# VHH binders against Flagellar brake protein YcgR (ycgR): the designs that were tried, part 49

Target 1, 263 residues: Flagellar brake protein YcgR (ycgR), of Thauera aminoaromatica (c4kar8)
Amino acid sequence: MAELSTPSPASPAPLDGGRGDELEKFTLRGARQILQLLQDLITHRGLITAHTGGGHSFMTAVLKVDEERGRVVLDPSPDPQANRRALAAPRLTCVTQLDGIRIQFPLVGLGEGQDKGRPALFAPLPAEMLRLQRREFYRLQVPLAHELSCLLKAEDLARKPVEVSARVIDIGAGGVAVVVPTGAAEFVIGGTLPACRLALPDGEPIELDLEVRNLNRQTQRNGTEQLRVGLRFAALPRAADTRIQRYIFKTERALNAKARGGL
Short names: E, the ipSAE of ESMFold2; O, the ipSAE of OpenDDE; V2, 0.75 times the mean of E and O plus 0.25 times the DockQ between their complexes.

## First folded at step 1 (VHH)

Design yc11 (from yc1 with A97T R98S L99I S101P T102G W103T G104F P105R; framework vhh_7yz9_2)
Fold by ESMFold2-Fast, scan of step 1:
Structure yc11 (fold): chain B 263 residues (1-263), chain A 118 residues (1-118)
Amino acid sequence: as target 1 above (263 residues)
Amino acid sequence: QWQLVESGGGLVQAGGSLRLSCTASGFTVDDYYMGWYRQTAGNEREWVAFITSEGSTTYADSVKGRFTISRDNAKNTVYLQMNSLKPEDTAVYYCATSIYPGTFRDYWGQGTPVTVSS
């Protein structure tokens, strides 16, 4: 049985090709689903990292979908070298994220031209798009007003036990991302943090074991450095899983209602 | 708990008009992408029209200029106005939405049959 990991939001790198067989269940091939997803990227002005191969990439966006001609229109790079690499590449691998869900798709047959008098890149609509849309890959950005926290049981730099209350910045069925001040604790990718406590707004804290999946350092505008830690739920009782999913769903609905002009 | 119910199908003469309705329950139609699809025996479902949460509309080439998709937020209903109908428009018509975010799946209605006689 193969283990499937999602890349952290901090990494725009494409998913490993060796996992391709495991990703079939997340691959969209229906014309309606592909069209709807591309329109969602346009509506939310999602930034796309387009990988041209050889370690090169550039930032782009889908400007429009030309359904009559079966093609997508992309924003060219302001860097002419990036555009030349893209046009010379046998394919682009496009990676983006929408509402915490990782999206990846190939584009083949890239051309250049003009759209309404402005330079544009054109490609046929992709025949498939990867959308990691399972509850374990969905990530809700946690509202600051919720003050959601997780008490981590870790070790300090001297390997002494330490308890750190970390702010939860995103949450999904598979785990959480937290922010910890630099130096507050030492983390090792693959390490297990036992008996941590996740505090949700309603009810008692959830006791759970967390596995460290990724680490990145983030410098704030005031010069303070914070460590972002991605943590996977090692195992959850059904009741805990249900509570986490309920929190995610309720919060998402409330955020959607607020975005539409009210409580 | 999310449901889509189509209505308004039937028999119509070529050149005639028909309006299909799709009423949603459990969610509000103006929050999501809503679309109409059709299927003939032996063929996969093909998309016909969709409307975005912002109200923008898009149509398949085969129906452009003849069909109009719209919504009534107060009735939580999406419509497909079909004009200048052709025998080739004969199909079962389905209403669909992508629940994103939400339940992480697409919902389909049960379909409503449309027959266009020559």
Scores: ipSAE 0.000, ipTM 0.103, lowest interface PAE 16.9, mean pLDDT 75

Design yc12 (framework vhh_7yz9_2)
Fold by ESMFold2-Fast, scan of step 1:
Structure yc12 (fold): chain B 263 residues (1-263), chain A 119 residues (1-119)
Amino acid sequence: as target 1 above (263 residues)
Amino acid sequence: QWQLVESGGGLVQAGGSLRLSCTASGFTVDDYYMGWYRQTAGNEREWVAFITSEGSTTYADSVKGRFTISRDNAKNTVYLQMNSLKPEDTAVYYCAAEWLTYSGPHDYWGQGTPVTVSS
């Protein structure tokens, strides 16, 4: 991590190179729709990655929606540096997930204060929220119990080959997002990691070439920092594609069954 | 391809002025928030100035009153006019195109242009 001096854009990998007019149809602009979606995030205790720019983010959550004052109240980071970066940023880009559907929204005019005697971050309600219901943008949040991992073939800080076991935090048709131990490897956006091994349940690991699409230093709720790496499937054999899709569908159905109490 | 290209950096003496330009290709800047950021060795990237699609401007306290951000949508270009430069302004300056409301394409960054202010 000491060698990573150039900040990465704080954009999710699946949307890189997308056209703005294509996203308009997924944009919510109705005040009631926005309020309902924010309330759904509160109800489901949805964790939000708040991107502060320069390849930095922190983990937060919506604590409440103050309709009377037209504000959203966010959980501050336990890391004072993360909070300083957020307050200094002209905007936060908030990214989260609800039932596998990616949700993104901007917050402008972030301030700090207290809510009922507890530290909080405040921002005006967003005028717009992006809700991606398109299949190719679907990302399954990987259950921790699955212990899904990907063995990455990368370079360390001295540019020597290294193998890093990374935890897979989400997976979709186009790629995975992983957590890499701090200092374990150096990544370059656009770089290819050859012959990586994705360990899915029920079978042999899948050998894949992965392209680095996104890098993000995320401050967790406990104050620790993790490197999150977005990886695109550079070339995917049909058999591997089928196995990944089956894992996604099977896991989604199981999670939906648990949510409905059908376990 | 979609890109931002910065120009206008260089060596200048304290108290001097420089104008940085950032030209977009492959997309139009009209609906974007445009910003300038800077980074010095050993420090995080620091926001410097921001201009909305409607022309409203905001500045970091360290540059307020000395720097001016402006846009020329017809030329697909954003400028940073830097006056009364100080040695502390020495940094690599980056241009960024950001959409604020998700009604346009997401963030784009330039490669950066170095600025050195001698005393």
Scores: ipSAE 0.000, ipTM 0.188, lowest interface PAE 13.5, mean pLDDT 78
Fold by OpenDDE, second read of step 3:
Structure yc12 (fold): chain B 263 residues (1-263), chain A 119 residues (1-119)
Amino acid sequence: as target 1 above (263 residues)
Amino acid sequence: QWQLVESGGGLVQAGGSLRLSCTASGFTVDDYYMGWYRQTAGNEREWVAFITSEGSTTYADSVKGRFTISRDNAKNTVYLQMNSLKPEDTAVYYCAAEWLTYSGPHDYWGQGTPVTVSS
């Protein structure tokens, strides 16, 4: 009887360590909430795409939530190779939809076994589940090579108008996150930055108004402080929205192609 | 263009140490999950360790207590310090960046660096 060493619950990696505070409001971390959502997935027989990394995925479903053991039971792939990849992955990223809402959650510490005499995959309960109610809350991590920038029209501590060129680190239909040097400007959550300019790789910069949604100070190892600023598009012309969506789509495709060895 | 370049692999005696480096270009390592994987001929690639953008680390049980993943943001480099190496650690080690798209997670891989641990 090989004691299946239950992998020590490694602290589940957050779904998106880079997406900043904007996704926090959509992230469930409460044990009861997580259990309920998993149960809802079972009840609705929601199919789950389980991503194992390396561009590989398989279809699964939550079969059972074992509250006593603190684990979730998944339907294994009919492909043994997919199951091997899943077991060899540091994290299984599960993606599904319930009632039109996209749900993502990580599973860490995947193991194989049997449930009621049937092959099954087991994992500790996820520490968090992301419910994306709207597509506009999704943000693409911007490749550094694209050198996206946003000219921010802000104020300094003396309320003097300043222009700050900020690197765009993520972009979505709803806004951007940028990085600025600490002290470059004073940002107020809920404040509006008018007539900013977002530079995309294609065409002329987009002029737009931005609303400050979140601020995160980051200290680099070299002691340099940077400020991450989450910005919402306050007013986006339709043409600009189309350009942004096109950019996101094109970039995602390119990244996916590269990951598959195609570029 | 995105690139991951692994280095630091080589031949080492059992009980020895190696430090692998993974230098990224075209993107910043602190924006993504960065991980180390290893693969032996004829076997599936297995994860070894990963580090989140926040600096949280996770290790496979087989390397826990012996390996340490770290990141230098200034150098845009991820490291794997491997101590107390064993012959079973012999593999090609790959560095990977992971990120989420709307369609799901994606990975970008380096070319790998070979590690051989002699008995």
Scores: ipSAE 0.076, ipTM 0.562, lowest interface PAE 2.7, mean pLDDT 85

Design yc13 (from yc1 with A97R R98G L99P Y100T S101F T102S W103Y G104L P105Q; framework vhh_7yz9_2)
Fold by ESMFold2-Fast, scan of step 1:
Structure yc13 (fold): chain B 263 residues (1-263), chain A 118 residues (1-118)
Amino acid sequence: as target 1 above (263 residues)
Amino acid sequence: QWQLVESGGGLVQAGGSLRLSCTASGFTVDDYYMGWYRQTAGNEREWVAFITSEGSTTYADSVKGRFTISRDNAKNTVYLQMNSLKPEDTAVYYCARGPTFSYLQDYWGQGTPVTVSS
């Protein structure tokens, strides 16, 4: 593959939709299914990472589905440069999730304008959406209140050892995605970070080796830039796997109970 | 159901021009974002040009300045005017409504072949 690692299950990075036979069973093509899924993203206030290419992305959300005009209305970035990159991109690859299920869809022909007097981005409705319902693709979005962190043992730009406390934004069976300030450390795709420490809400930190799978510079909704790093669990001990799975299950159950009013 | 029918392809000498047409039925082109894609043997479909419902246009770098996308709402047709054609523009050209992955066969027309001789 040209210069980029294959995205791992531990990463929010896009999967290649061109591998049609492999992804066919996960592809929604019905107009009503697509409209319903987009509406579900609106209802759940789902945040979308829109990849514009070149390792850049920005955080957005679906504000509205305009069925009559066959288009989606997206929340623009507060960073004008992120919006200019998006408008110049030949396509956006949108990655999000709903109830732990990875959802990915393409947008092309992005335009800008106004919706109800406010700036907005517009794009035609996707003709298909991926809805990945497999254990290896399941990702729990970590609640902000949990303040989940991973202490990374990495190197700075001068190749000196550095410890970086990174915020865990999602977690799955195969790894985690973390965010770090741009320039805090150097990450090399395929590189191993030994003896990192994953802090769950209760108990001692889990010590594990992490492999860097992907890197993405992301512009947040408040206009700040951060580096998102996808990390694969290397040689995960069974006890650690059990604790991670228990955290995922417990947190998912709590979030579902909260969403359903405790019923 | 909707249908897209491409036409206007053919054989042309390098430096020549062709205009491709894409006529829609079952929906109105001015309500949607419409685009042209092309595919050469052994390669994935690549995006060429796009026009939004508001009339804004975007082009792939390989064709920018040479190709122009437009539409005629009364005829429910999208056009691709191709000028200064090069042998590397030889491909089957497809019209599409909205974004799709390149493997989605049933949302594309049959395509119209364009061959540019040297």
Scores: ipSAE 0.012, ipTM 0.305, lowest interface PAE 8.5, mean pLDDT 79

Design yc14 (framework vhh_7yz9_2)
Fold by OpenDDE, second read of step 2:
Structure yc14 (fold): chain B 263 residues (1-263), chain A 120 residues (1-120)
Amino acid sequence: as target 1 above (263 residues)
Amino acid sequence: QWQLVESGGGLVQAGGSLRLSCTASGFTVDDYYMGWYRQTAGNEREWVAFITSEGSTTYADSVKGRFTISRDNAKNTVYLQMNSLKPEDTAVYYCAAYQSVTWGSPFDYWGQGTPVTVSS
């Protein structure tokens, strides 16, 4: 009986640059909405994975929302070391799921105390809560075989205009991550690259403006240095958005089919 | 490469003020929860203050009312204004960045730290 090793779900690639804008539509910031969602978690006894940083986490639950004091009460870990880490952490990243929707929220200012004579953790109400529907927030790792590229209109070190053909490594509704050779151009965080061209397999390149959100120098295994650039779509026409979404959806389906043993 | 660089540390007398700066490179500070921590010799690092991407601020009880965290997006810099400093505030101060929301594991990034010494 060959134990079919269930393929470990591919760790979702860290959302690179542009995450903020893409996530904004899924982010709850209203006090009432936050309170309601926390109450829903209580009602459904949702288990929460609280990340304390450094790869450490513990399981918890929201026990109570204290609206008067503006705080949330959490179930402490049975592991005293986990609680110590939690209290020492500048921030907890709480992750849970409700009705198939992934929920993430930060807690800061954690303290310990007692609630009705029982040990509890206390934190101020989260400033924001993210509700991610799987379909709405996906950054696709672009298959190498697709050879997506983006023509970047940038400047060199001398501020001369240069065009750089960059490979797209991931794509989402809000932006792309690309790889460029080191020294190909100078990128400035917060800078806009106007009239760039994103090449998709399904037709003519999309002209769009891109904003540089992050830069990461990576050394490849072969010793070659590459620059990863996170780019936000600064201005995306509706038609372009539709094409991008279609590409993402189609590609995701194909990858999933392949993973399931499909041709 | 992502980098946080702290500056502004030094020697100050009790009751004095100091302003720390944390300049980010490789990413924009408004995409992240930005925070200050401090560490004394032989002790664990403790959080001091945080600012969210939306500009909401949180302070440790030990510094509440005395310290102010702020951000200048144009300069890609986070600040910690420290007033009414006490000898107990003597520590190495570190800047940290946390992704507000991560798909998967949370990511944190740290600076090298800047020393603050408050003399009695």
Scores: ipSAE 0.016, ipTM 0.291, lowest interface PAE 7.7, mean pLDDT 82
Fold by ESMFold2-Fast, scan of step 1:
Structure yc14 (fold): chain B 263 residues (1-263), chain A 120 residues (1-120)
Amino acid sequence: as target 1 above (263 residues)
Amino acid sequence: QWQLVESGGGLVQAGGSLRLSCTASGFTVDDYYMGWYRQTAGNEREWVAFITSEGSTTYADSVKGRFTISRDNAKNTVYLQMNSLKPEDTAVYYCAAYQSVTWGSPFDYWGQGTPVTVSS
């Protein structure tokens, strides 16, 4: 589609609705499958974006699964405001990735307490989890060591042109997700950012037109606030497409080799 | 049209018991997750007890062993049996219903709340 208004399935933003035969086949409802997937998130230290509504989210992780009590234990935010929003929310929508595969699940009945003397958030086990394995919207979680960046050409709060160097956190055939400090620039969903520059290893930066797909203000585990911006490639030259896919494939191979070699 | 109505709150002495009821009208609870939450004046809402559509239950540590959540789908009602009440249980208690089949569902419902005061 030339103009997409829904978030990418691989983005940190939640999928809207999700009711259709197509998403049903990716929905896990078996208790053992759900427990295994949650355990896989613990084992791989999977970072979870928990959406509380109103464009707010915070970073968390599953610390353990308490099968006897039928609940998950989550890492609270160091920001008390983020925890208050979470506890007041009617539901959380949790989004994460495991080996580039999007995982999404709801949590309801969030409470707080202690786990072995440490503050914790608790929620009943989800009855459903989405595990979305589709090649068309596969996303590579960019290794922090790669220092992948995109120079965004945007506007500040006074509508003056600004350039913002944003860290790329994930990349796929259809776009990138980036993080910027809150207030560095003004973004509007559906807006276009012309002539941005994506810095990949091995060559000149790729000049790209990007469309803003989603925005999320996120409280990090260290308590700082940042803006996550999901960006779609508005038009992608063949040469640029080839370079992006080559980066993704090479990085996947390196990560897979590391996993086989001793993880 | 569609609503949740709580009842059964009131004033009780420490060590006493209350049973809260939450009745749905305009929809059936069968396919919904149901929960009880509480809120003390000036504080954020906290989760108390939860029951899935299949009948599995979970409880906050502060109430486990004292409170029991149950459902009666034929009566379209969810209950919270509260035993061995403590002054710390003083709060407004809210009933909530959630449908799991739609991500970002508009079908989450809340009741108006029922106050519970536990005197020492």
Scores: ipSAE 0.014, ipTM 0.343, lowest interface PAE 7.6, mean pLDDT 79

Design yc15 (from yc1 with R98K L99P Y100G S101Y T102L G104T P105S D106E; framework vhh_7yz9_2; at its last look DockQ between E and O 0.11; V2 from the best seeds 0.00; counts 0 for: pae E 17.5 > 2, placed apart)
Fold by OpenDDE, look of step 3:
Structure yc15 (fold): chain B 263 residues (1-263), chain A 118 residues (1-118)
Amino acid sequence: as target 1 above (263 residues)
Amino acid sequence: QWQLVESGGGLVQAGGSLRLSCTASGFTVDDYYMGWYRQTAGNEREWVAFITSEGSTTYADSVKGRFTISRDNAKNTVYLQMNSLKPEDTAVYYCAAKPGYLWTSEYWGQGTPVTVSS
């Protein structure tokens, strides 16, 4: 009799507000944006973990957005105690994921009632919604010993094609940061670098397109100036994504083991 | 395969009593939230009562004090005891199981008709 332990989906814990400034850029406050995101949650029937405080949570979903009344309709818990906790809570923290993007939003002023003859929870529309792409959350600082490099296909000031070997200083699921000598190439924010090659330790270089997202001039301790280039993976094949993720996880694990004195 | 089979519906006079049964197959009733709904012609289905895996019960306001939901785990059956029936209780009654975490996630039986005459 295999106890189908329905794996309690590890309810993602709410992100603690301590990183407030960093999260602002991912916070939606526009009414239209909020409505659209809520509609997307409805369309995709996204399961939401609603945190009521005190370590308690329950599963819910957005059932409807009532724009006329300015409220959201939530699916109540089958557990009456969970609903009581939700109603007693000064704030409900809702956490979900849509297409790999973490979504978190507060609901205040929760009430209970009926929607079309069924029990429902009601709350005013959230004033803000946090939308975080998983890919943006974690950047691994690449150990110098790994010597990750990226061959950039760029252009010089004369628009002549140049290849620049850049050191990768950090890597995430969404992109890499590299350093290049100043003047090695001309980079334009929003520009695409096609058919670049990212060298990982575990095999052949990965060919990929990169988009320039940011540029930062840095002066080294020796007085030499270098350019830090933030690059987004513009088109990443699934196999490449898997390799990158594997590298990140493997490296992180190794670093953590070292930190614990295991290596 | 999940199956819910309702029985016990019929004609009863106002003030009378009726006991509905819902026999489940393919799953155990005490592992899930079980409940009853009712639907009248032209109206939306409304919830009547639910029982949790722990045995906690909830009722719609319209049936509180009159209806009792219970279960027999040995028979894998859920019951709805309906007392003090009113003409307004006339409906098709449906047994439901909740396979998931959401209130709206439900598996339904075929329903059993209840008619309360004045």
Scores: ipSAE 0.414, ipTM 0.744, lowest interface PAE 0.8, mean pLDDT 87
Fold by ESMFold2, look of step 3:
Structure yc15 (fold): chain B 263 residues (1-263), chain A 118 residues (1-118)
Amino acid sequence: as target 1 above (263 residues)
Amino acid sequence: QWQLVESGGGLVQAGGSLRLSCTASGFTVDDYYMGWYRQTAGNEREWVAFITSEGSTTYADSVKGRFTISRDNAKNTVYLQMNSLKPEDTAVYYCAAKPGYLWTSEYWGQGTPVTVSS
């Protein structure tokens, strides 16, 4: 007769800054959507990791939503020091998962008090909640044996077109990271590389536009310099998205089977 | 009979180690979040360690790095490994079962005394 939910794995660390614009499409800001998601956490007895800063966190749960007063009520930590850190923190970053859906939200203005004679923590309802399907935040580390590549249509220092075949080191629903030799082309953060070609093993290469999001110079162990380029998919077609997700799923299954010694 | 029974307490010199056990009878610990608490005479019971049904652990700052909580659901038992013991760890240690983070009924053991001599 009771809720029989399978316990969830431990929640991952908060997503770092620098992905704010990319996460906006997964951010709930509607009051009713936020209330519904909080109620789902209550119903499923979702365990929340509340990060207070300085590497500190504690386990908590949403006990209730007080809609009349516009507040959430949190279960206090059994550790009084964790509660004091939470009350002193300018914000809590709350992270949890419900059956593979990552949920993250800030709480500000945390206060201490009583709820029906029991200690409790109170905060105004969050103004936003991030809700991500696994595919929206997951990045597969591409096995070297797959030799996954992306043909980049870029420019050299003289603004002349060049094509660079770049090794893909990770891939997710939103983009890839690649490596190229330093000096192979000039990349500009925010720049668009039109008509690039991503080579997946399951068919013909995918033609897609890429946006440069980050650049990191790396010196390899042997002294060779390379550039790690983070690339976002611009307006990814549904068919291309399906092929990428299929590659990720198949590769994960193969890696998991090897790790477990399965066939 | 619904019980939690602690064992493994005793007298130990500072710097020593003890391993406490808490075995449930009359119910299974599988769906319970388990914790260890301690109490000195005249004081309120103080939280020490907590373990979720999925195995995630948290510790009071006063014991972090010295104590380890674990569970063995097949034996219906929770453990507290206490290392590098200090005289201030002297207390009666209790285990507790809580059906979640929510304010619901809990089960408590009778306690096992731990004395750490200087």
Scores: ipSAE 0.000, ipTM 0.330, lowest interface PAE 11.5, mean pLDDT 81
Fold by ESMFold2-Fast, scan of step 1:
Structure yc15 (fold): chain B 263 residues (1-263), chain A 118 residues (1-118)
Amino acid sequence: as target 1 above (263 residues)
Amino acid sequence: QWQLVESGGGLVQAGGSLRLSCTASGFTVDDYYMGWYRQTAGNEREWVAFITSEGSTTYADSVKGRFTISRDNAKNTVYLQMNSLKPEDTAVYYCAAKPGYLWTSEYWGQGTPVTVSS
């Protein structure tokens, strides 16, 4: 329950980009497909949760697609502070659903103006939109009690080789997300970390080549910063894939039993 | 570490031109969406121009026809050509880079000031 973090199609929470390569098959990049999907959201008056970062979000909707200007027109929040946060944000992450299918897309370059004499928010048309069937994007949030770690072979800020034991926070068929204190190592999107070791309970560590897919810096309540790193399995032997799947299923069943049977 | 460095700002007379550059270090820009924003004292940052990884461009109404955004992936750089500058364009200009759907990283420059005298 509390340890599963994969959002359902109905969930307003954004999906992180921890599985860029796996999500590619669900990503629309054709201009006509994007225009059609945005028009479908208008036709069905789909409510959109727009995330501005820092835990902030507001409710909006696509009012219009201005194909001539290459822009989408959004309904502003009735809360002026939410609109100010949105305009100051480097991007919005928009989450909605249509016919039970999760839709997620970024809007970059948000501006303010008027549409039909009323205040409106404007953004360039997204170059990509995600349409997800929930079952095809499963990931397990790793229980803290498992103390799951991945030994990363990376470089520190001084470009010296370091081995960093990173906490695994989620895991799926295509990769893991880990957290590392800021300054412990440097990561470059697209870079490869060779011969890393994923430590699973009840077995020997799995040796893996990992590709850095995404990075997110977070400030904790105690003022320390940590870096969340999304890592893709660059090449995964069948035996390793089987052990990872077994861990996921076993852990999910244990969490279900804990929720039902007690502590 | 990831870094965006803006350059090319300065003092210019109304009607003049400036070209801003934004060079990335520690990552390649070719798969990123790139944008220019500006901010005046006491106001929030406002979007100016945006270019996708595929090269499609979009502009704020206040700068359409005067500003042009472009990218040179081989030089890991994005540009903002500013023509017919007005005193109202006086601001600190910021470069931003974002992967499209990845949503878990953002990169901002430190900003470069542009002052347009009357």
Scores: ipSAE 0.000, ipTM 0.154, lowest interface PAE 11.6, mean pLDDT 77
OpenDDE, second read of step 2: ipSAE 0.174; ipTM 0.595
ESMFold2 (binder alone), look of step 3: mean pLDDT 81; pTM 0.809
ESMFold2, look of step 8: ipSAE 0.000; ipTM 0.139
ESMFold2 (binder alone), look of step 8: mean pLDDT 80; pTM 0.809
OpenDDE, look of step 8: ipSAE 0.007; ipTM 0.249

